# VH-VL binders against Gonadal protein gdl (gdl), part 19

Target 1, 194 residues: Gonadal protein gdl (gdl), of Drosophila melanogaster (Fruit fly) (p22468)
Amino acid sequence: MADIPATSEGSANTSEAVVEYQQPTPEFLQRKIYFLVDQLRTYHSELPENLQTRISYDLLTELANCVLNDGIFVIVKALMELQHETERHLIKIRMQAENEYEIEVAEWRSKIKDPEELRHILGLMKIKHTKKLHESDTKIIEILDQKVNDQQSTLQKAGVPGFYVTENPKEIKIQMFLLDFILRLSRLKYEPGK

## First folded at step 8 (VH-VL)

Design be5 (framework fv_bermekimab)
Fold by ESMFold2-Fast, scan of step 8:
Structure be5 (fold): chain C 194 residues (1-194), chain A 118 residues (1-118), chain B 107 residues (1-107)
Amino acid sequence: as target 1 above (194 residues)
Amino acid sequence: QVQLVESGGGVVQPGRSLRLSCTASGFTFSSYYVHWVRQAPGKGLEWVARISWDGSDKYYAESVKGRFTISRDNSKNILFLQMDSLRLEDTAVYYCARGLWDYKFDYWGQGTLVTFSS
Amino acid sequence: DIQMTQSPSSVSASVGDRVTITCRASQSVSSYLAWYQQKPGKAPKLLIYDASNRATGVPSRFSGSGSGSDFTLTISSLQPEDFATYYCQQYSSWPLTFGGGTKVEHK
């Protein structure tokens, strides 16, 4: 709610020095919400036109109100750090498999002198490696899908607007943009008078 | 030089068990499919069983399925055929053979004879 | 199962003769066919694989041809060592199956 202070009383209060951090006033929180919504509208205008109709201004207002709780930024940052660490770990596993294959191939080439035997061995190694990569890739996709579901569930339970468990690619894309909006907001400093 | 040497054949009674061995040398045993092929006296060749290079995949002829078990020890370069519930129809020379590429046999052992007591 | 039929079951020949052995599969085996030579009391020896490729150390007088269901093994000039039984074998489908054999005998 908006409030209009009396001019003479406001003048006297303004002259006092602030020694401690003041609790946010309703006026401060209202202005901060307006600032956040204005930023979100700017982000919204940068979206592809087909996505602008999918993300309503009502949703942006709900999101602005949600991120007044700084705990939401903490949750989002923690989830993103966990996601990036998981992705790096999975990439490393695949790279290790490829490196092991190249080392094994090089060892067989140096060890086996019979051309027919070498060709047979390398053929089997290639088949074995291809099967291993396919199995690994399938498991990586399953793990990443589960991580997306876990993230969606966590954000839904935290009360973040627009988040819920879904495997629909269009809905996931919208949630990814909302997540980006939250991250961009977390990097902003709200200044008095804006 | 590639060599396969079978052993373990002998005279048995119907219903008994026998284990055949095939010792490989002169090649990287752990990289090849290996097979058992048998030949009854005066008759043609019959494929019996096969095991993949790592031992994870096994196939058997219908006539021996459930009675014979193929296995290998890659650390010792030995192929095995455990033959249970032996029948007179199992009388044959048993050969081990190396599979080249798909399943063709480029090298064979000299065979070990399995017969039944009168 | 794929049945492999060889003809003839036996052939009488003299040194220097051209010998032709045929093998017919009950269904297509593409080119996944091998030929083996077996002498009495000895293990089989691979002669031809993939229908027409000669195995290492096999003399040039041995040749294979055919694809699909009909295959031929030819010995262009029979030598004393070539009197043996010959078997075809398909490896396109499980179980692996052999022909009944063709015995090349002295006249």
Scores: ipSAE 0.000, ipTM 0.426, lowest interface PAE 16.9, mean pLDDT 82

Design be6 (framework fv_bermekimab)
Fold by ESMFold2-Fast, scan of step 8:
Structure be6 (fold): chain C 194 residues (1-194), chain A 124 residues (1-124), chain B 107 residues (1-107)
Amino acid sequence: as target 1 above (194 residues)
Amino acid sequence: QVQLVESGGGVVQPGRSLRLSCTASGFTFSSYYVHWVRQAPGKGLEWVARIDWDGDDKYYAESVKGRFTISRDNSKNILFLQMDSLRLEDTAVYYCAKDQYEFLTGYYRSFDYWGQGTLVTFSS
Amino acid sequence: DIQMTQSPSSVSASVGDRVTITCRASQSVSSYLAWYQQKPGKAPKLLIYDASNRATGVPSRFSGSGSGSDFTLTISSLQPEDFATYYCQQYSSWPLTFGGGTKVEHK
């Protein structure tokens, strides 16, 4: 619990200091686009040489223009949060499958006194567990592929340059770098005159 | 709308067999763990058995292990409980229950939907 | 098996009362605990999952708290429709186990 005073004299606020909202000027937007393009070119220069040739400066300029709409940042962040939540759930499910396996193993160890019979039973349990993990992995891959497809579709519909539905791993990798660029831009504050 | 409807309960004699069914609708049945939970007259809830989304993995309460068999038919959205060698202590209302989340979206073995229950009781 | 112990087994209360039900696990269940409400002749209804999260459509007067081995369900202002039996359930380990139930009845 924070213990704070009812009033704070250190942050005296007057009506003259309150500025809520103003429409951005064409000059401000143009300078911001140039700033964003410069940032994107810096990110581009950090890519492996092969990827630098696959991501054009024209694409970077289109991307800078696209993210002037701050709604794009909201969409990208929401998609990444959903992906992280899905990954967390998958980890939790895998951990629980392992816990269930260990509990079953412990039960058999407490009940079976003959070492050879116990080894045989534990061997069968391990085979069963391995089969379950393999079946789960197959379904997990299908769901993750569908999630990637959904993300590509969402970004394409939002008009984000460079995004389209594809199963090509090389194209997906390029799109992942473009997502990283967008996330990096979302963490920047543009201040004219700096 | 999510619905679970049990059937197959009735009056049986000790040592006999009975098969319970639970018909599911309103959700993707093949994506969920489903369970059987029972309640003896005037008593509390007792978890009986569960089956995973594919029907490959089954787990049973010690009191029913070796006598009961859980299974599912994902093409028809039906959950089954085959009850063999029935005993007086198996007298209960049997509920089918659904995991709260799909097997890949969360690990919650809490039951967001239950059937109405089907009574299994004994004559002599 | 993890044993779940509920107290009290019954409580007499009036509309508007604050009702507190406790559940103790024989070993830690982390936050893997749910609470159910069951009315006579009806199936149980999920109230709380993961110790403190209210299920969809459950009124705000119901709240859950606790972690590890000690858990509490609180009804802040009892309503006529709240007279029922309440059960806790752990889902940290197989087999899944329920508490013995707490009957909230008219004073």
Scores: ipSAE 0.000, ipTM 0.469, lowest interface PAE 12.4, mean pLDDT 83

Design be7 (framework fv_bermekimab)
Fold by ESMFold2-Fast, scan of step 8:
Structure be7 (fold): chain C 194 residues (1-194), chain A 118 residues (1-118), chain B 107 residues (1-107)
Amino acid sequence: as target 1 above (194 residues)
Amino acid sequence: QVQLVESGGGVVQPGRSLRLSCTASGFTFSSYYVHWVRQAPGKGLEWVARIDWDGDDKYYAESVKGRFTISRDNSKNILFLQMDSLRLEDTAVYYCARGLWDYKFDYWGQGTLVTFSS
Amino acid sequence: DIQMTQSPSSVSASVGDRVTITCRASQSVSSYLAWYQQKPGKAPKLLIYDASNRATGVPSRFSGSGSGSDFTLTISSLQPEDFATYYCQQYSSWPLTFGGGTKVEHK
């Protein structure tokens, strides 16, 4: 039942109201979309050559049309803030592991006087630290994979062109560049010259 | 001087249990992998089990897996091997050995004999 | 498991002789190979590690060579205290495995 009103609004009788509602300012809208396309083409030109062929100008045009809806910028900014928070948290976890390792190494250096025994102990500490980092990295990858999946799903549902759930690394990389393009556009204000 | 001294060997009946000990001195015991290696009378060496410096990681030879338990007490510098469900093929001199991080044995104990009565 | 095959199983020698013992791994162990000396009733003693490095206090007459799957321990001039059994051991992969031993005995 939650989606019945939306389905009803999509019925044939809603098209009968089209003549009565005000059309957006067509000149302003046309100028704005061309401005957005020009910006996207500039971003596209900065991509590595192999990616320039993977991201079509048709896709850029669809993206420009999509971001005419300011709600898209709100969604993308919220997702990026969540990403930054997650990244900061993961960095702090790794920094803590590194600090604990340095403290342990310093303690052993102060207590062990035999050079060969110290070398052996420090070797074991390095192995221990490497194992902890590997376990941490594995968990980080799992968290990031889930976050990527959530972002893909959210953007696909919002109707952002080029976004869909995929585990293909090349497709994910393309989507990452598209996210960057949207963020760069969100920092711009379209204001025609006086 | 690095020293490892095993004890606890003896004569047992098949199916019984026995606990071996190895007391370490002359080095920082808590910083080394330690191993049990056995040698049947007149035969060659066979690796049995390994424990890391913290007691968290344990590995066993397939022939003893599920029957033997390796453990250590770092406060007393003692390595243990709990041997359950003993079989005639477990007859051997049991050595403890210190492992460097690449698992070569630079120091060995004198060994303790485990054998079976009729 | 990596199988370690030693040859010969025994060798008869006299003081002053050059003795060579070989060890073959069923697959490559790189240089992760050690040699041990064991006298009757005694614990093994590390002689050679990483295929060719002598352990501290081991006389220069002992030398190791080889890499991959074929290894040799050489005693250049046998001394009375060298009559013993020698074992090779790989530490390239788990489980750790030893050769069957080579007994160096009096002629």
Scores: ipSAE 0.000, ipTM 0.427, lowest interface PAE 18.1, mean pLDDT 82

Design gi1 (framework fv_gimsilumab)
Fold by ESMFold2-Fast, scan of step 8:
Formats: sequence, structure tokens, C-alpha cells
Structure gi1 (fold): chain C 194 residues (1-194), chain A 125 residues (1-125), chain B 107 residues (1-107)
Amino acid sequence: as target 1 above (194 residues)
Amino acid sequence: EVQLVESGGGLVQPGGSLRLSCAASGFTFSSYYMHWLRQVPGKGPVWVSRINWDGSDTYYADSVRGRFTISRDNANNTLFLQMNSLRADDTALYFCARSPSYWLELAKYYGFDYWGQGTPVTVSS
Amino acid sequence: EIVLTQSPVTLSVSPGERVTLSCRASQSVSSYLAWYQQKLGQGPRLLIYDASNRATDIPARFSGSGSETEFTLTISSLQSEDFAVYYCQQYSSWPLTFGQGTKLEIK
């Protein structure tokens, strides 16, 4: 009665599962980067001439390397969705203010029978509504500007080249095109082979 | 060269329907938000509707909500506006226009950088 | 909605003159204001965005300034091809709105 050691020899596993766990080869990654850079250069050629000089080929190469990480596409899409939902929420708040104003006007029209007094009261209501709407619109713009700053900060921290916090419209415009490039790349599937 | 060409306008009676098309060329259509705007002669343009890059989100002016439907076919670079329950005050020249991605559309957006030449819609008896 | 009021409604000028067009917003739009040029039979052409930034391929004679509720489009030396209608547009809040326009006519 001899004990058999826990260590045993088995045949090589040739199943598809084994192949699926392999890391991408350096050759595969290099070809994918060349594919992405080629796509980005095509996008770059479609830019207005004055913007082509502001986005360097070095930046496009860095961007290609960055988006090899699929997590970057997830981050970009999530930020776009968050901005969209934020905008819809803020517009809903503005619509609520308009609805409340219409209800209040209707109530005064039903209660005041003297045309001169009604005109005076509705005039005051309009002034108050206009001030409230102006304050709401100002706040909406501030929130949206802050969201842009938050997105710039998030993308910078994620290591996306070309992104940093700025209020300069020309720089934001460049970042917008870089964001569009990333979104366009996210819709492509790299198919090595034929 | 960026080009947008509208078609499908015409004369319809109140309550009728029309479908407008906008053929895009010279840019990657699927990367841009697209819009419909309308204009009455002698007045400024009025924004009607927008659609995001993949068609998953749409937005409408209050005056057309529930009657108009914006859609896009990215495979054929075409934007559409289905107009139902048309009213006399829908009479206008209809333009398609592009804008940059949503990220800058409301905070710092570029404006409508390219427009078509317009297609006329007349709603009358 | 935010109402944009342009002035003057019409302006008669000669080539070479400096032209100033105004746009006033009923509420603050910060700097979220664009200017367009529209010629007969054409769609509008973007000139200026974010109050003061020239759009692509727009001549240097066009400049924008202003903030909050008061905005100005300036053409430093009017050319014959500049006779058109000019519109301002705000993108501070929905719905997006345009001014009624300023028409530049040959004097």
C-alpha cells in the first residue's frame, strides 16, 4: 500500500478555454495600435484645416494606446449618459416652474373680477416668474459648466491624453473632437485576419 | 466637403403628413448630433428637433412633440423627420443641421456649423 | 424661453464701413451665444460661437464680443459679399432660440 503523491502528470489541455485565457501577443497589440492610429489619422484628415494643426500625430498615437483599455470606452459612454440625464433633469425643473406659474395665473384669473386689479396682479406675477426663470437658467448653465469640468477632470485622471480642466473655448473644442474620436473608435471592432 | 441636402417638402392639407429627408456627405455622419430647424420668411430660425449620434435619444420642441418623429439611418447617412397632424403654423422652410457631440452641446457647444439649403413645407387648404 | 432682440432691424451701409450689430437677451446667457450669416436661398453660416470665437474659415474682419445679456458682432471693413441677414442664437437653455435678425442693405 504505497501513497501516491498529490502531484500527477496530465495531458495538455487543447480546449478553446485554454486559448481564451492567453494574453494578447505583442504582435497583435502592435497591429491593433497601427489600425487605431490609421483610423484616427482618417478622422484627423476630416477636421477643419485650422484644427488639424492643433491635434498632433503624437497625441493621436497616445490616444490609440489609451483606448486599448476597453475601460476608457466605458468611462466615456458613462460620462455622456450622465451629462444627458443631468440636462434632462434640469430642463424638467424649468418646466415645473413654468407649470406652477400657469396654475398661479389661472387661480388669480378666477378670483379677481376687476380687470384693472387683475392686470396689476398678473403684472407682478410675471415679474416674479421672470426673475425665478432667470435664476433657474443661470443655475442650469452653472451646473452644466461644472459637469464639463468634472468630465475633463475624470478623463485626465483616467489618463486620456489631451484632457484637462479648462474654460478656454478653443481648448474645449479640441477636447470635443477628441471625445468624438473616442466614441467613433468605440463603435469599431478590430478584426485581425482576412 | 461637408454637404447636407434636404428633400421631401411640399404642399399638404391641415391634418396631413410629410416625411422629410436629409442626405449627408463629406463627414462621418454617425459621429454627429443632427437637428431639424425651420424658418418662416423674414423671421429667424426656430429649433424643431435633435437626435444623438446613434439614434438612441431624441428631443423635440414643445410645439411639435407628439406629432413629429426624428430618426436616422447611419448606414445610408440619412436623417428623417416624420411630420404628422400638420397645422398651418408648421408652414416653413425646413433645414437640417449638424452639431458636435452632446458633451459640449449645451455648456460650450459650437453652434450649428453646417446647414442644408432647406426644403419648403406649406400647410394650407 | 429666452428672447433675443437684435438691433437695428435694418442697416444701410457702404462697402469699407465698420459695422456693429447688437443682440440683447431677455435673461443672462453667459457666453453661450452664436452669430450666423444668411444669404438669400442659403442656410445660415456659423460665424462666431461662445460669444467671441471665430468659426472655421471665417474672415478676420468678423469679431464678436459681449457677455450675459449684451452682445455685439462687428465687421471691421464691410465687403460686398457681407450684405446678408445676421442672426444671433443662444444655447444657454432649451429651447434654443434665435434673434429676429439684422439685415445689411447697400446704402
Scores: ipSAE 0.012, ipTM 0.500, lowest interface PAE 8.6, mean pLDDT 81

Design gi3 (from gi1 with heavy chain W53S D54W G55D; framework fv_gimsilumab)
Fold by ESMFold2-Fast, scan of step 8:
Structure gi3 (fold): chain C 194 residues (1-194), chain A 125 residues (1-125), chain B 107 residues (1-107)
Amino acid sequence: as target 1 above (194 residues)
Amino acid sequence: EVQLVESGGGLVQPGGSLRLSCAASGFTFSSYYMHWLRQVPGKGPVWVSRINSWDSDTYYADSVRGRFTISRDNANNTLFLQMNSLRADDTALYFCARSPSYWLELAKYYGFDYWGQGTPVTVSS
Amino acid sequence: EIVLTQSPVTLSVSPGERVTLSCRASQSVSSYLAWYQQKLGQGPRLLIYDASNRATDIPARFSGSGSETEFTLTISSLQSEDFAVYYCQQYSSWPLTFGQGTKLEIK
């Protein structure tokens, strides 16, 4: 309804116009933090009881304060998308390995007419294929472990409470739930009066 | 607390269409791959389709590719399956199921840890 | 696609017995095999993943073993609630496939 109270236009050597920006008030930020903490407490109540004792309400309050910065949501969403792309890539690698094996088997079946010779060759192909899959899987696990470490480091450097580099499965599980909490919060919008 | 509830099944004529829904609750829906599977009485389940957490990647069984479309609404925690050009051999009980993403499970865990109750689809004249 | 063959098709047993169910894959699935329990009118329930790991809240009497093409599900002391159909499933390659099932029925 109101026009802009000041203009940003000007000419050389004329007085600069002022532009009035509305920034969040301390009262708005405090109410938003309370809203976020309330949401996080609801998420916390859905955790298994053994995990509820591992995630303190103080940590939830720190997390609420951290996600007042919208940049945190952008970082988390980007990390999750990269994870999903990695998962899709892993499935395709396995599919390609299986398809190549099936093609190779079909080629040998068409070339070798002696049943005993064919059985011997297919046995060797199966052993070779199994070794390739095992080697591939080992490398994939190493890549995933490195990705988790990189993401822990990224979130720690961004100042997200509860994130740090660790290989302890129990601690990683806690971080995964915290990441899920952040993702759930990213889908909510706080409006004045809510 | 994790719950998946399918709906939208029914009787339809060959060549017809149906849209199935799966309402999810009790977990962070947007962090999971979601799947549709179907089962004929007395037989094992058959995988139909999957969609990733961000709805940017879908995959289909050869028998349904080009006829079925999987989609999701992460804001409302709902999974969909649009079924077009239905055939008699699409008759089955249709289940939705979730599978974890790699980051949520440190062990290799691609099993379907939670399924719905199923919604029946009958394609018959 | 990888074909999974389960045996036996039907097994009649009494509570308290040890039962072993088999699943054979047409091609190696490494350890990427899961087991499910399905009761009449219900969706399947995950029991075992990665061939030998029990899923959350699954009783200790259920155990899995095997690798490559040969897998077994063992119930060490059958309870009355265990009468159901059991399915194996591979996730080594797409499409994901299930066995035809083994039905456990009361003797």
Scores: ipSAE 0.013, ipTM 0.474, lowest interface PAE 7.8, mean pLDDT 81

Design gi4 (framework fv_gimsilumab)
Fold by ESMFold2-Fast, scan of step 8:
Structure gi4 (fold): chain C 194 residues (1-194), chain A 124 residues (1-124), chain B 107 residues (1-107)
Amino acid sequence: as target 1 above (194 residues)
Amino acid sequence: EVQLVESGGGLVQPGGSLRLSCAASGFTFSSYYMHWLRQVPGKGPVWVSRINWDGSDTYYADSVRGRFTISRDNANNTLFLQMNSLRADDTALYFCAKDQYEFLTGYYRSFDYWGQGTPVTVSS
Amino acid sequence: EIVLTQSPVTLSVSPGERVTLSCRASQSVSSYLAWYQQKLGQGPRLLIYDASNRATDIPARFSGSGSETEFTLTISSLQSEDFAVYYCQQYSSWPLTFGQGTKLEIK
């Protein structure tokens, strides 16, 4: 019997014996956590003074332990990609609102020949546009608030220290810095004593 | 999953009235602009009217303005078109259609789901 | 109002053929152009939006291109279920307008 064909990615899930053989050593994990804590302390030193007191070194150590599991990096990257996609979409939405207004104004200017009638119509268009932007802005805020809530909930369920559902802007800001720390760690390679 | 089912069409004499309904399911109805369009067999669709997500803003094609009224009942996921002073040239299949994107993009104005249409015939 | 002119009006084709449909706008619509497929007794089905983006669950054989006033819809290998009427629609300005349609019929 031949092996199954056409897998160009190495399967990490071949058997428990192979998985056990590939498990990190205690020495490797200890060196990795020291490396991660050192990086996190460097990031911490770059924070504004008022935030340095709110993010403890104990929290950084817990975070380093958490990200020993590379799956946490996958979750955080997926959430950040989704957030950036949402932000790009919201920008496009608002730009389209402005574009529609400009097109309608241009159309009325070309269609209406009487200056007084045109002035009246453009005034009504401005009022409608302002109302539309207000409605759009309100919905955008609702969507962004929901995205933050979903992000907090996902990270809390994944066991990431420092994450929980909150509407407090100061606490949200701390969580944003913690996300940045995790992303920065995900970009680093650790390879001592392979 | 998304379904739009129109009803209320029929035969009516010129100057008469009809009220069309569109029952929506499978999406968050209150988050979308909704539209009515009509189509004469063998011709392309013609846009008739739109309503925003909460019903506070409506817009109409020049040919129906003052005669037709679009409205919605978000509690029951239903869209309506009240048609008054009907004319022979209002004869068509009437479709309700969902705007492609949620309220935020009220002017993407492409329609990702349509109903099957309800026929309206205006004749003596 | 913006007038959309589709060509050809009718096209007789066989399964497996590559088909190209055109839509011309009387003034620029930028990329605010959608394509729909309509079968007898049904409402239209969204195929393409923003000139070139495929809608959800639309087969890869459908593609759109163009901008400003000239747009095309391409079906790379026609299937038996693709015989229908195809409409373009602009959403650059009110009122929203559709083309007159192109009918694909079996040769």
Scores: ipSAE 0.000, ipTM 0.449, lowest interface PAE 15.0, mean pLDDT 81

Design gi5 (framework fv_gimsilumab)
Fold by ESMFold2-Fast, scan of step 8:
Formats: C-alpha cells, sequence, structure tokens
Structure gi5 (fold): chain C 194 residues (1-194), chain A 118 residues (1-118), chain B 107 residues (1-107)
C-alpha cells in the first residue's frame, strides 16, 4: 500500500479564475434595459412641456436599446471631446483678434502726439476692429455649424435614434437634449448581478 | 413553465374595496415588471397598472389613479392590486401579466372576476 | 391616446385557408405592436411582438408584418385550434391600448 493520500478529493485547485468573456444573461439584460428606460423617462419628465411632446416613448425605448452596448457611449464621449477641442481652438482665434487690436491701439498711442488726432485714429480703429470681430464670429459660427452637421451624420450612421442632419433650431435643440441624456446615462453605473 | 394565478375577485357594492393577488411561478419573479389588465366580456383588454422589479416605481391608468394601488412581495412571488372606491365601471375580469416595461405581455393568468353592483 | 382599429370585426373561414387580419393605428406606433390570441375562458396568448417577431412556441403558420400605422397578422394554413379572437396592442405610447378584436369563426 503506497502512502498516496486522497486529500485532493476535497481540495480545490480552482484558485485560478477563468477570465473569459461571458454573454450577459437574459435577466441581466432585461434589468439593464428597465434601468435605462426608467432613467430616460425621469430625464424626459424634466423637459419643458413643449419638448416632452416632441420626444416620444418610442424614441426613448429605441435609445435605451441602442446604448445597451458601451460602444455608443465611447462614440458620444469622443465626439464631445472633439467638440470641446474645436470650441477651445475657436475661442483662441477670437482672442487673438482682440489681442491684435489692443497691440495696434497701444502702437498708435505711442506714435501720435496730438490728442485730437489720436482720438480720431482710435475711433477708426474701433470701427475696423468691430467689423473684423463680426467677420470672425461669422466664420466661427460656420465652423461650429459644420461640426454639428458632422456629429449628426456620425451619430446617424452609428444608428443612434433621433439623429439626422438638420439646420432646424427646434430639431437641433431636441438632439442636444438627447445627447445630454446619453451622457448622463454614461455616468451611471449598472451593477452586474443587481 | 411560467404560471400566473389570480385570486381575490368577487362581488362588491359601489364604494367598496377588494384586494387581488397573483401567484407567480416558473421564473425569477423579482427580475420582471408586472402588470394588471382588465377585460369586459366581449371587449378588448384595458391596461390598469404596472410595477417595476422592486416596487419602487408604479404607473396607473387615468381611470384608476388614486383609487388602486399595485404592490408586490418578491419573497413570496406575489403581485397585489388594492382596489378602493370601486365603481360599476370597474366590473371586469382582472388579469395579471408579465411583461417588459411599457412593452408586450408575454404571459397572462386566467383572470379573476370582479363585479361591482348594488 | 392611440386608437387601434381592427378589421374585419368577424371573419368566417374554413380550415386550410390563408387568413389575413388588419390593425390600423390612429398615430404611428413605429414597430411596437403585438398580436394576441384569446380563446373562450382563457387569458390572451402572445403570438407576435415588435410587429413581426414570433413569440416562443408559436407555430410557423403565424406571421406578422407592417409598420407605422398599418399592420397585418397572417395565418398561412388555418387549423381548427386557431378559431379564437385576435387582438393587436401598441406599446409605443402611454397609455397602452388594444384593438377591439377580430373574431375568427368556422365557416
Amino acid sequence: as target 1 above (194 residues)
Amino acid sequence: EVQLVESGGGLVQPGGSLRLSCAASGFTFSSYYMHWLRQVPGKGPVWVSRINWDGSDTYYADSVRGRFTISRDNANNTLFLQMNSLRADDTALYFCARGLWDYKFDYWGQGTPVTVSS
Amino acid sequence: EIVLTQSPVTLSVSPGERVTLSCRASQSVSSYLAWYQQKLGQGPRLLIYDASNRATDIPARFSGSGSETEFTLTISSLQSEDFAVYYCQQYSSWPLTFGQGTKLEIK
């Protein structure tokens, strides 16, 4: 009789966890959908009355199903980061125009000795600066409108409900609220197994 | 197999109260939204109320709001409908149903009759 | 509320026949429409959901189609067990509403 113990009959060598992808259970997905729809319904109730009628339960339900995959949150966050970078860049362009104006004003103050002549020249500079700011602001609006168009197109191609290219301010406002809903959902954690 | 069994119906006078029960089996009750619907003989079903998985949120049809209260006991797999201030037009067969929030009803009980008359 | 109108109200048919039932919504319900079968003394049985998806254990002879406001339930080869009342239901908007029903009876 060899002294070979049977101690491993009850011993577990299962400390190594299996770390592989597992499909969500039907119960997990159902509870997650319920959670997402309930959250969207709460957000909807906070909207002004005129907007509540423009956003249907059908749309909210489709949106909840769309964001079941975290990939949609990744796309939306990336688009928002790109928008913030674009906005910061455009602000810098406008600030540069203002800084150039201040530099030119200082230059004229140092060159012109006669107070009345200086006042006249600064008046003309003010008019020129105002026109330049208007043209700059118009270009900034064009760039921002194009970025909104690009974002609408990207989200439509990704299959996000309620997104399509439009220049209608009422429709853009609705899409802005839908984006806010998606971002708010992306900040919430749905606990696995809850 | 999924089963829903309603009970608690009966004859009651106008202004009276009844409490309906629905015993669920064959599925994880606490994972589903539950609904009450009613049907008058010869007519289509009418949605009455729903409750979410833990009872923290409820919705009601306008005709019963303030008079009916839906609740659930997940430990005993039971759904309830407390019916107060009953009216003649509340007379119907009452069904318990399992469903998704605001979606289809994939399983229904056999119904429990409620008659409101003097 | 969204009103669902079913047609015909009553349909007399023979076994083996192809049957088509219609449901019309007063407003768009997208694809959020279900069909139910109800036999005398029983609760409704889910047949079709999301306009065209067949529910669990429902025979292949049942099919649904349509979107927006016009929907159809088709039974390709009617069997004796299919004589019942059929209801459509929308779940696109609150309150949830059902049609008035189509009664299928033997010819």
Scores: ipSAE 0.000, ipTM 0.441, lowest interface PAE 15.3, mean pLDDT 81

Design gi6 (framework fv_gimsilumab)
Fold by ESMFold2-Fast, scan of step 8:
Structure gi6 (fold): chain C 194 residues (1-194), chain A 124 residues (1-124), chain B 107 residues (1-107)
Amino acid sequence: as target 1 above (194 residues)
Amino acid sequence: EVQLVESGGGLVQPGGSLRLSCAASGFTFSSYYMHWLRQVPGKGPVWVSRIDWDGDDTYYADSVRGRFTISRDNANNTLFLQMNSLRADDTALYFCAKDQYEFLTGYYRSFDYWGQGTPVTVSS
Amino acid sequence: EIVLTQSPVTLSVSPGERVTLSCRASQSVSSYLAWYQQKLGQGPRLLIYDASNRATDIPARFSGSGSETEFTLTISSLQSEDFAVYYCQQYSSWPLTFGQGTKLEIK
């Protein structure tokens, strides 16, 4: 079975009073959407001028309506946790490569007594290490790009406005800011009547 | 369907040489560390050597260092173990094995797939 | 090198029984510990990695626990196909090392 199947908010009209108690009222939802739009407008005002013209108020309103469903926050948080886990693993691998290099350098320093020979060997090792890191970093970027693609696809399928698969850096940057907006909203507590 | 098929084992005299091959299929071979391990009947496996995804970095068990050379051909999805100066105590069933995760996505050095093994007997 | 000691060396059991196998490391391996099953004429099959995570397509009756130096593999209800030799392996430091194995045989 799927880990977390998609569900509609609330229950059918055959539900008992306890189930109905947990369903939000139209008045509550309307107030919440006004609150969310107001928060998004504040975030929008903090953007660089060129991005402010690219992210419309209509898009912010659609985004507010979308995140009215708390399920969107769950999806975004899960994707961010997966992204962080991937980044932690990549950092660990890179750190291990760096540590192995330092160990090899220390070994050569202990074995080679002639200063000129040692300088030559260490120079070659540094060149080899730099090339290795560059090749590793290239692969890391490819993996991260694939993760971005997967994230864009997941959010598009979930119906989040502004998300679609793209390789355009400007569009990716806009989507990164939209993700930040969603994460910031997820940390806010909405208290009706305030 | 992941498959690893070893070949090249056989009977050889002490001081002789053998080259083992491992044909890989069903996964992106160039994205994984690959290993050689050996096992004597009735005993646990013993790690022999590993090679990184691009063939640039290799590591060996102390008992085989300087005598064995691990290499790979990513274009043809093949792993090799060149064994020189063979000794009686190199007699074993030799396995190739795949690292569990791609080199950039995981840190485990456990083996999710192994071959069937190819027997190497060193005797006179 | 890190030495892994498995116990018992041999265990005679009947189908349906709950089985527990132990693996002790000579020094801490954190959670970098895997379990394998090996049947006659076959290469080892990965069962558990990172001490407690079940590998792909491994039945739910297999579970692992432990950390640092003490680890356990449990088979909740032994099936006839589970009679095999079981090995633990550490990947905390080089060289990678395996235990001597525990053989499960039919009573």
Scores: ipSAE 0.000, ipTM 0.461, lowest interface PAE 11.4, mean pLDDT 82

